VH-VL binders against q9umr5. Designs and how they scored, part 280

Target 1, 268 residues: q9umr5
Amino acid sequence: SYKPVIVVHGLFDSSYSFRHLLEYINETHPGTVVTVLDLFDGRESLRPLWEQVQGFREAVVPIMAKAPQGVHLICYSQGGLVCRALLSVMDDHNVDSFISLSSPQMGQYGDTDYLKWLFPTSMRSNLYRICYSPWGQEFSICNYWHDPHHDDLYLNASSFLALINGERDHPNATVWRKNFLRVGHLVLIGGPDDGVITPWQSSFFGFYDANETVLEMEEQLVYLRDSFGLKTLLARGAIVRCPMAGISHTAWHSNRTLYETCIEPWLS
Below, E stands for the ipSAE of ESMFold2; O stands for the ipSAE of OpenDDE; V2 stands for 0.75 times the mean of E and O plus 0.25 times the DockQ between their complexes.

## First folded at step 12 (VH-VL)

Design gj36 (framework fv_mavrilimumab; at its last look DockQ between E and O 0.85; V2 from the best seeds 0.84)
Fold by OpenDDE, look of step 13:
Structure gj36 (fold): chain C 268 residues (1-268), chain A 123 residues (1-123), chain B 111 residues (1-111)
Amino acid sequence: as target 1 above (268 residues)
Amino acid sequence: QVQLVQSGAEVKKPGASVKVSCKVSGYTLTELSIHWVRQAPGKGLEWMGGFDPEDGEPVYAQRFQGRVTMTEDTSTDTAYMELSSLRSEDTAVYYCATVGYDWETGRYSFDYWGQGTMVTVSS
Amino acid sequence: QSVLTQPPSVSGAPGQRVTISCTGSSSNIGAGFSVSWYQQLPGTAPKLLIYGNSNRPSGVPDRFSGSKSGTSASLAITGLQAEDEADYYCQSYDTSLSGWVFGGGTKLTVL
């Protein structure tokens, strides 16, 4: 039998948004128990990510308990960060494949239409003024805002991304790393035509330096320091990178070719 | 508020086609996702198809694929449902409805309905 | 026969509490898709009563409530009134059918 699949959504998503993904799974892996976690939908997806992590944890614990053989996680967009944090705080998770579907794993620093409707009076270059404030960190988007020109503010004010990345010292860093390393495979999916995740390489733990030059995962301090286990996972062959062009951000969960190429192989 | 006004009752012979219209007001058709649901006399509601609220593509229930066509005229804000090869079993009240998204809850629902169009198929 | 199973009928006296069940499966309610409920008065079009499992649109009294658990949903009506006599339908999305689905409907009779 196939391992249960748990799906975690992104900003303003509905369970309906994942209908095609579920249909693909049902078609190719009949009998698979697939559950889209119907929590923090719509406007509630703007809640602080740690609050979301706690809520999703309560939802996945009973699912994991019923699946001693393990489960797979498919986590889309913002959900990918939620899942990474979830796996960091859970010392007893049984996740085989963690599929990060177009997630800003290394943060977001984009000025897209997607951001503009939320912050119509804010530009990319000035959003740090809001996001790195105490009240700004009450919004999920600000929890993974990563301004390469204000690294000091990011490191000190980011209450989520900087912590799960181990970029800021905290008492749980060692334990979180240990927990995250329990994952069987980390499948990273994204692509250059996403249009929302900025830079798109963030889905692969790439990101801007101070000159807005995109550096690869292996050039990141979090990798070099192995602050949350990326270097260790890569060394054990547990990281899979699956880039794909021609897919917009809202289509990652509804593309058959993408599913067959990047998702399906890891659902067995 | 969205209002849906449907065309009048139809009487058709078996094998014929029927085309029901649904005129929208309050919002433009391009802002809405129109779906069709029918109800045979004394029976329950049956979804026939509609335009996907996320990608705008037409989707049909498997039962009606190949026999139903849903179209839209944005210039007149009117949606159409055409059902061909009519059978006696197609006798029903046909409703157009909007599938709306509530951004606060992140949920879809059939939030507005037309008054219904009775289609009678008899020899 | 319907993908979502409802009791054909329920009844109650004025002022009583009645519940209408909606039983789905792992391909719809159990998969995480929300449930909506619709009220259809005799000779009228359906009206949205509950959406997103438990949310009431404007104008729907609080004596109507919805809940969802596992593969099933439930509509509860407290303080039953004569005007509540109608047919009630649950609705969700089903991945096995790749489409929206309704329950078979429940006729509520107020005694």
Scores: ipSAE 0.914, ipTM 0.950, lowest interface PAE 0.5, mean pLDDT 96
Fold by ESMFold2, look of step 13:
Structure gj36 (fold): chain C 268 residues (1-268), chain A 123 residues (1-123), chain B 111 residues (1-111)
Amino acid sequence: as target 1 above (268 residues)
Amino acid sequence: QVQLVQSGAEVKKPGASVKVSCKVSGYTLTELSIHWVRQAPGKGLEWMGGFDPEDGEPVYAQRFQGRVTMTEDTSTDTAYMELSSLRSEDTAVYYCATVGYDWETGRYSFDYWGQGTMVTVSS
Amino acid sequence: QSVLTQPPSVSGAPGQRVTISCTGSSSNIGAGFSVSWYQQLPGTAPKLLIYGNSNRPSGVPDRFSGSKSGTSASLAITGLQAEDEADYYCQSYDTSLSGWVFGGGTKLTVL
């Protein structure tokens, strides 16, 4: 029988958005139990990511307990950051494949419609004034805001991303790395036509340097220092990179070719 | 404020077709997803199909595949449901309804309903 | 029976609390799809009562509440009133049918 699949949605999402993905799984892997975690939908997806991680942790525990042979995670957009934090904080998780579906894993430095709604007078160049404040860190999108021109502020103020990346000292860094490394595979999915994730290479742990030149995963300090286990995972052959052009941000979970190429092979 | 006004009652013979209209006012049809739900006398609600609220493509319930066609005329903001090869068990009230999205909760629901169109398939 | 199973009827006295269950499966409620509830007074179109498991549209009294757990959902009505006598339907999405599904309906009788 197939391992259960747990789906974690993104910002301003609902479970309905994943109906096609679930239908694809049912067609190719009949009998697979798939659960979209029906938490923090709509406006609630703006709550602090640590609060979301706590809530999603409570929801995955009984699913994992019923499946001692393992589960798979498919985590979309903001949900990919929730899932990476889950893998770090759960010392007893049994995740085989962590499938990161167009997630801003190294952060976001781009204007979106939801940022404009929340902060209508701001552009990406000045959002650091809001996001790197205690008030700003109460919003999920600021928890992974990564301004390459204000890296010192990011490193000091980030309550989430800098911590799960091991970019700032904290008491749990060693344990979180150990827990994350228990994952079987890390599957990274994204592409240049996403239109929301900025830079789109954030989905592959790439990100801007101070000149807004994209450095790939292997050029990032977090990789080179192996601060949360990326270098170790790559050396094990446990990282799969699956880029695909021509897919907009809201279409990743409803594209059949993307599913067959990048997701299906990892749903043992 | 959304209003859905449906065409009047129909009496049909077995084997015929019926086409029910649903005029939308207060919104444009390009912004709304119209779905059709029927209810046989004394029975429950049965979803027939509609236009998917996220991608705008028509979807039909499996039991009506091949018998139902749903169309929209955006120039008149009118949706249509045509059911062919009628039989007596198709006697029902046919409702149009919107599938609406609430951005605050991220949820879809059948939030506005037409008044219903009684279709009677006579012996 | 319907994909979503509801009791055919429930009853209660004025002022009491009643619940109406909606039991689904791993292809609908259990997959994480939310549940909506509709009230249908005799001779009228259905009216949205609860959406997204527990959200009330404006104008719906707070004595109506909804919840979801596992593969099942519940509608609770407290302070039961005579005008609550109606048919109640749950609704979700089902991936096996690739479509929206309604429960079979529950007739609420106020004694």
Scores: ipSAE 0.753, ipTM 0.888, lowest interface PAE 1.3, mean pLDDT 92
Fold by ESMFold2-Fast, scan of step 12:
Structure gj36 (fold): chain C 268 residues (1-268), chain A 123 residues (1-123), chain B 111 residues (1-111)
Amino acid sequence: as target 1 above (268 residues)
Amino acid sequence: QVQLVQSGAEVKKPGASVKVSCKVSGYTLTELSIHWVRQAPGKGLEWMGGFDPEDGEPVYAQRFQGRVTMTEDTSTDTAYMELSSLRSEDTAVYYCATVGYDWETGRYSFDYWGQGTMVTVSS
Amino acid sequence: QSVLTQPPSVSGAPGQRVTISCTGSSSNIGAGFSVSWYQQLPGTAPKLLIYGNSNRPSGVPDRFSGSKSGTSASLAITGLQAEDEADYYCQSYDTSLSGWVFGGGTKLTVL
């Protein structure tokens, strides 16, 4: 009997977009109960991330309660950040595998089509003016905007990412770290041809320094300080890194080879 | 506004093939996902297949695989559904419909429908 | 035969409320796929009535509403009118069949 799988989508997604993923799971692990959470779809995916965390939390509680043996999370793009926060705020979660599909875990700094659509007159170098305002922080994409040239503003204005990463102090940080560390496996998936997540290494907790040189996870203060448990998880052997080239942002949930290589092994 | 106009009624003998057309107006075919749904007299709706709005490739319902072919002619903004090896059970009204995406809600639906084409299979 | 189960008929008087159920399974509605509803007046093509569980396209009066819970969905019609007499179909996506599926249809009679 397989553990249930909960799928959390990304920006502007629909549950239909995950049909191939569910079909792959049914082929390799028949009888698995898979639920795509159809909350904050479309334009609602732009709602503040803390609001989304609360809504997804209410949806996952009854699923987790019915599965005492544990559950798996598959969290795509922006949804990976929602799942990061879920694992921190839930003091009773029973997640075994947290599978992060091309999620900007250290943030986003790049001119993508989604940002051009939402802020057509802005360049990535100027988005900090909008995103780090109180108004901008009412949009999910600004909650994880991480301008490496204005790190001081990011640390002070980010109402979400800087807090869940432990980059800024929060009263609940110790409890959030303890809760996150209950996860069985953190499976990180991403790749250079994604085209949306910038830098793509953000999916592996790497990110730009002030010169836009990518520093990998082990060089980040978040890791070195073990702010929410990355260093502890790595020492435990609980972090899996599965990079794959040739996959665009909208194809992570519909590529069979990726599924078989990076996802299938973690769906006990 | 999108409008779908289908070809006229057809009468075919068992074993023949029928090809129903669906002409798109008010929009270009290349930007639409056309699907086909049939309805036998006095019965419910049955999805046959269509072009997947995300993958861009035709997908057919299991029971029609090997008998149905769906094609598009972008030069005339016309979609086609060809059903072969006709049986009396294939007597039905055949509808084309667009599968549209509403970006505001993140939802797909069969939002515009053709008027239907009656296909009668008799000896 | 139908993957999504609807009652074959429902009836009500003008001004009343009726509900039409659509029962699915873990491979469709239960998996998180949304539900659409279509109205088919006698001798006409189906018309989109509700999409994405609860959304109304332009021109559909707010007397029609949709909801989804677990493996099932419901269409509610309040202030029932004679022109509501029609067949109603629910629809979702099914991963076991790798395709779109319709309910068997419900004939609404306004008495």
Scores: ipSAE 0.840, ipTM 0.914, lowest interface PAE 0.8, mean pLDDT 93
ESMFold2 (binder alone), look of step 13: mean pLDDT 88; pTM 0.913

Design gj37 (framework fv_mavrilimumab)
Fold by ESMFold2-Fast, scan of step 12:
Structure gj37 (fold): chain C 268 residues (1-268), chain A 123 residues (1-123), chain B 111 residues (1-111)
Amino acid sequence: as target 1 above (268 residues)
Amino acid sequence: QVQLVQSGAEVKKPGASVKVSCKVSGYTLTELSIHWVRQAPGKGLEWMGGFDPEDGEPVYAQRFQGRVTMTEDTSTDTAYMELSSLRSEDTAVYYCATVHYDWETGRYSFDYWGQGTMVTVSS
Amino acid sequence: QSVLTQPPSVSGAPGQRVTISCTGSSSNIGAGFSVSWYQQLPGTAPKLLIYGNSNRPSGVPDRFSGSKSGTSASLAITGLQAEDEADYYCQSYDTSLSGWVFGGGTKLTVL
């Protein structure tokens, strides 16, 4: 018998986008109960991430309660940030594998079609003016906008990412860290040909410095200070890194080779 | 606005093939995915296949795999469904329908339907 | 047999409320795939009535509402009218079949 799998989608996405992923799981792990959470679909994916965390939390509680042996999470793109917050705010989650599928874990700093659709006259160099306003923080994509040239503004204005990363102080930080550390495995997936997540190393907790040079996870202050448990997880052998070239952003959940290499091994 | 107009009724002998057309107006075929659904007399709806709106390639229900071919002619905004090796059990009304992604809700629906084409398979 | 189970018939008097159930499994509704509902008047093509569990296309009255819970979905019709007499079909996506599936249909009779 396999542990149930819960899938959390990304920006402008829905459960239908994961049909291939579910078919792969059924082929390799027949009998697995897989649930894609059909909350915050389409335009609702733009709602503030803390609002999404609350809604997804209410949905995962009964699933986890029915699975005393544990569950796995597969969280795509923006959904990976939702899942990070879920693991921190839930005092009693029983997640074994948290599979982060091309998610901007250290944030986003790139001109993408999604940003051009939402803010057509803005470029990445000036999007900080919109995103770091109170109005901008009502949009999910601005909750993880991380401008490396305006780090002071990011730290002061980010209502979500700076808090879950422990980059800004929060009363619940110690509890959030304790809760997150209960995860069995943190499986990080991403690649250079994604085309949306910028820098792509954000999926592996790497990010730009002020000169737009990518520093990997082990050079990040959040890792070095162990702000939410990354250093502890790595020391336990609980972090898995699975980069793959040749995969565009919308293909992570429909590439069989990616599934067999990076996802299948973690679905006990 | 969007209208789907299907070809007329067909009477075929067992073993023959039938090709049903679906003309799209109000939108271009390149902007829509067309799927095919049939309904035997007095029975329910059965999905046959169509162009996957995300992959852009035709996908067929397992029971029709190898017998059905779905194609599109974008120059005439016409979709086609060809069913071969016809049996009496293939007697049904065949519908084309648009599969539409609603970006606001993130949902797919079969939102516009053709009038149906009656295909009768008899000797 | 249909993959999605509906009662073969339901009936009600004008002005009453009727509910049509659609029971699926872990490979379709239970997996998180949304449910659409279609109304088919005698001799006509199906018409989209509800999509994405609970959304109404323009022109569909508020009297029609949809909901989903667990492995099942439900269509509610309030203020029943003679014009509502039709066959109703639910629809979802199924990963075991790798395709779209319809319920067996429910004939609504307005008394």
Scores: ipSAE 0.808, ipTM 0.899, lowest interface PAE 0.9, mean pLDDT 92

Design gj38 (framework fv_mavrilimumab)
Fold by ESMFold2-Fast, scan of step 12:
Structure gj38 (fold): chain C 268 residues (1-268), chain A 123 residues (1-123), chain B 111 residues (1-111)
Amino acid sequence: as target 1 above (268 residues)
Amino acid sequence: QVQLVQSGAEVKKPGASVKVSCKVSGYTLTELSIHWVRQAPGKGLEWMGGFDPEDGEPVYAQRFQGRVTMTEDTSTDTAYMELSSLRSEDTAVYYCATVKYDWETGRYSFDYWGQGTMVTVSS
Amino acid sequence: QSVLTQPPSVSGAPGQRVTISCTGSSSNIGAGFSVSWYQQLPGTAPKLLIYGNSNRPSGVPDRFSGSKSGTSASLAITGLQAEDEADYYCQSYDTSLSGWVFGGGTKLTVL
């Protein structure tokens, strides 16, 4: 029957935040086993992303082992980056659809309430001083901070995003690319009214250049070089883009129209 | 500190309606999500509904949908639960409770409870 | 009937350890929703004892602890005292019912 679904939450989230999503899945695909990974909740969501990847990996292994037909991932916000890394580090994953809900796939460069809570006196223009330090890289949000005015610092200091995107060299890059390419579908979801993910096109692998002009995925060096397989996936017909206006950051997992349009078709 | 004070005991006939109040002190009602839980004599706890802490809208247990209405009066910091078409099986103590999100742990819980209101339905 | 299954009673002597189980399914604890525990002393309102599987509110002694594994949760009480004699309820969220659910309750007797 239906493949199991694994849900990975975002910054300061918990499993309760996904109750509506699970209810939608149960209505359209009754009998689907859906598991929200209740790890790194609340303040623990600030732990370094590689630490979170290890913990989530340990949680997904037994679920994948029980589902020889495959599983689907639905990964929200910061959780989409965790899932990117999971697909790269697992040499035996059986993920069919990887559904990325408004995740900053190329990074974040915006003043949000989350950043003000962590760094109350800092502006986005000054966060590079904190985030690109060894201390800053112990916080998840700094692992994907991508200041377009200090791209050299991002490339050298990012302990997570620059590596997983293949923007900086890593010994495991070839294996990570091979593993990531095993995914059946990469479903990218996001929109202009999110209000948190900046630029919102980061959810579709677009990002700011040095003048804060957004360049789309096909103009990115990571795509052109096929660093972790985006160009190969697109050529294979495996990338789905599903933008939707009118949805704020905390509503992606609780909007029925979005679910029916962007998520439901990719659950088998 | 949060305190919840509920209205006094009620005796009703089958088919009537009852409206229980829950007055909040120590915080404003708008800062809290109030939920309602009942307990029949000698039986366990049963969730009836409440204001969702994330959505801000009332949500009711399927069993009570169409019979229960939960409202709030922010000017008096009072929450209300009205149950209609009463049956003898509705005889129970009705509790209000606060549901809060803990930012440290990312968890929800029913952290403060009212003293309870006994509603007796008899002919 | 309840969606979360608890033993109807458990008993122990002062100073001993008791555990109370809470068995759910794939629509609640198995779906990843956390478990809270409530203590109800005779004639009183329930009191939050454990939330988020294992966290204690301020004022709850450390001899009370909670855990979760798979579709089940457990409440452990060590150094049992006469004042612990009460009903204990587990609670989680259930997606099939679209709401919060409580276990049937466990009466703890201290003898």
Scores: ipSAE 0.815, ipTM 0.902, lowest interface PAE 0.9, mean pLDDT 92

Design gj39 (framework fv_mavrilimumab)
Fold by ESMFold2-Fast, scan of step 12:
Structure gj39 (fold): chain C 268 residues (1-268), chain A 123 residues (1-123), chain B 111 residues (1-111)
Amino acid sequence: as target 1 above (268 residues)
Amino acid sequence: QVQLVQSGAEVKKPGASVKVSCKVSGYTLTELSIHWVRQAPGKGLEWMGGFDPEDGEPVYAQRFQGRVTMTEDTSTDTAYMELSSLRSEDTAVYYCATVRYDWETGRYSFDYWGQGTMVTVSS
Amino acid sequence: QSVLTQPPSVSGAPGQRVTISCTGSSSNIGAGFSVSWYQQLPGTAPKLLIYGNSNRPSGVPDRFSGSKSGTSASLAITGLQAEDEADYYCQSYDTSLSGWVFGGGTKLTVL
């Protein structure tokens, strides 16, 4: 029998948005129990990410407890960051495959429709004024805003991403790293035609330097210092990179070829 | 304020087809999706199909696939449901309903309903 | 028959509380899809009563509340009134059928 799958959605998303993904899983792995966590939907997806992590934690505990052979996580967009933190704060998670579906793992620095909706006159160059304030950090999108021209402000003000990536010290960092390293596989998915995640290589732990040149994961200090275990996972053969062109941000969970190529092989 | 007005009652012979219309006001068909639900006399609600609000393409319940066609005319803000090869068991009230995303809650719902169109299939 | 199971009838006295259940499976409510509830008065079209498990549209009194747990959902009506006498339907999405599904309906009788 197949391990249960838990799905964590993204910004302004809902469980309905994953109907195609669940249908693909049922076709290829019939009998798989798939649960989309119907929490922090709509406007609630703007709640601080640490609040979302706590709520999702309460929801996943009973599912994991019922599955002694382990579970898989599929986490979309912002949801991939929730899952990153979830795996770090849970001392006893039994996640086999963590499938990160176009998530800004090193942060976001780009104009998007979501940002235009929240801050209509804002440009990526000036959003740091809002996001790196205490008020701004009460919004999920600001928790992973990573302005490469104001990296000092990001490191000091980010209440979530800088901490979970080990870019700023935290008392729990050693425990978070130990917990995260229990994951069986870290499957990273993303692509150049996403149109929302900027840079798209953020889904693969790449990010802009101060000149907006993308440096890949292996050049990042978080990797080189092995701050939360990326270098250890890569050495173990536990990191899978699955880039695919031609897929827009809202299509990652509804593209059959993407599912067959990048997701299906990691569901046991 | 959304209002859905459906075409009038129809009486059809077995083997005929029927095309029910649903005129939308208060919104345009480019802003919302129309789905169709039927109810046989004394029976429950049965979803037939509609335009997927995320994909923008019609989807039909498996039971009606091959017999139902749903279309829309955005120039007149009118949606249509055509059911062919009618049988006596197709006698029912046919409803159109709007399916919309509520950004506040992140939920889809069938929030406004037409008055219903009675289709009677008999010889 | 119906993929979402409701009791065919429930009854209560004015002022009392009744609960109408909606039992699904792992392909619908259990998969995380939300539940909506519709009220249908005799001779009228259905009216949205609850959506997204527990949200009330504008104009629906707080006597009506919805909840979801596991593979099931419930509609609770407190302070029963004569005008609450109607048929009630739950609805969700089902991945095995690739479509929306309704419960069989529950007739509420106010004694």
Scores: ipSAE 0.824, ipTM 0.907, lowest interface PAE 0.9, mean pLDDT 92

Design gj4 (framework fv_mavrilimumab)
Fold by ESMFold2-Fast, scan of step 12:
Structure gj4 (fold): chain C 268 residues (1-268), chain A 123 residues (1-123), chain B 111 residues (1-111)
Amino acid sequence: as target 1 above (268 residues)
Amino acid sequence: QVQLVQSGAEVKKPGASVKVSCKVSGYTLSELSIHWVRQAPGKGLEWMGGFDPEDGEPVYAQRFQGRVTMTEDTSTDTAYMELSSLRSEDTAVYYCATVSYDWETGRYSFDYWGQGTMVTVSS
Amino acid sequence: QSVLTQPPSVSGAPGQRVTISCTGSSSNIGAGFSVSWYQQLPGTAPKLLIYGNSNRPSGVPDRFSGSKSGTSASLAITGLQAEDEADYYCQSYDTSLSGWVFGGGTKLTVL
């Protein structure tokens, strides 16, 4: 039978938003047990990502325990960062495919509609003043804000992303790397027409340098130093890259062609 | 704030069609998602369909597919549900309801309901 | 036969606690879709009572509460009053039907 699938949502999402994804899975892999984790929805999606990781961890443990053959994770947008941390902090996870669906894996630096609603007067050039404060780090969005013009502040103040990426030292870094490396496949999905994730290559571990030139994963220090295992995973053939044009941020979980091309092959 | 006012009771013969209206006040229809739910006398609630709040297109319950059409007239803030090929089993009160997303909780709900329209199908 | 199963009736005396169950499956509540509850007084339209498993709209007293666990949800009514006598319906989304589903309804009788 098929391995169960756990879905971790993004910012301001509801489980209803994944109805099409679940219907696609049911059509192609009938009998698959699919669970959208109904935690940290709406305003609670703004809670610090470490708090969310703890709550999602408690929810995934019983699902993983019932599936000795393994589970798959499909993690959308901000949820992809939650799943990154889950794979690092859980020394007994049995995740086969980790499918990262348009997630800002190297961070976010863009003027999105979500930011306009939360911080209407802020622009990407000055959001660092809020996000890299202790107060700002109490909000999930600021936990992965990565201003390429203030990389020193990012490294010092980021309580989440800089730590899970191994860009800032942490006593658990070696254990987190060992745990993350147990994943079977890291499936990275994203595209140029997303319109929210900025740069869109963040979904593939690419990111801006200080001149806002995008450097790909293989040029990142975290990759070159193998800080949390990306270089090792790539060498094992465990990283899958599936870019697709023409898909907006809220459509990744509802596009049939994307599902068939990028997600379906990794659900065993 | 939102109020839904439905058209009056209808009596139809088997094989006919009925079109029920739902006028929105206190908000503009273009900002709302209207769904339709029916209830046969002494029976439970049954979802028929509505405009999907995320896709923006009408979606119908499988058992009504091919017999129901849901439309909206934004110039008059009125939603419509037309059911064709009427049977005696279609005798029911038909409700319109708004489906809203609550940003605070991340949840959808059928938060405001019309008063209902009794449709009687008899020979 | 509804996709969400409720007991057809429950009863209680004034001041007591009653609970109404809503049993689903892996295609609806078990898949992570939230549960709403509606109260229908005789001769009236349904009224939203609980949404998103446990949230109350303005005007709904806190003696009404909702919960969800696994494939099931429950509505609890404490301090039961005569005016609570009504039909109660649970609701969720179902992926096998690709649509919203209601439970069969529970008639609450206040003795």
Scores: ipSAE 0.832, ipTM 0.912, lowest interface PAE 0.9, mean pLDDT 92

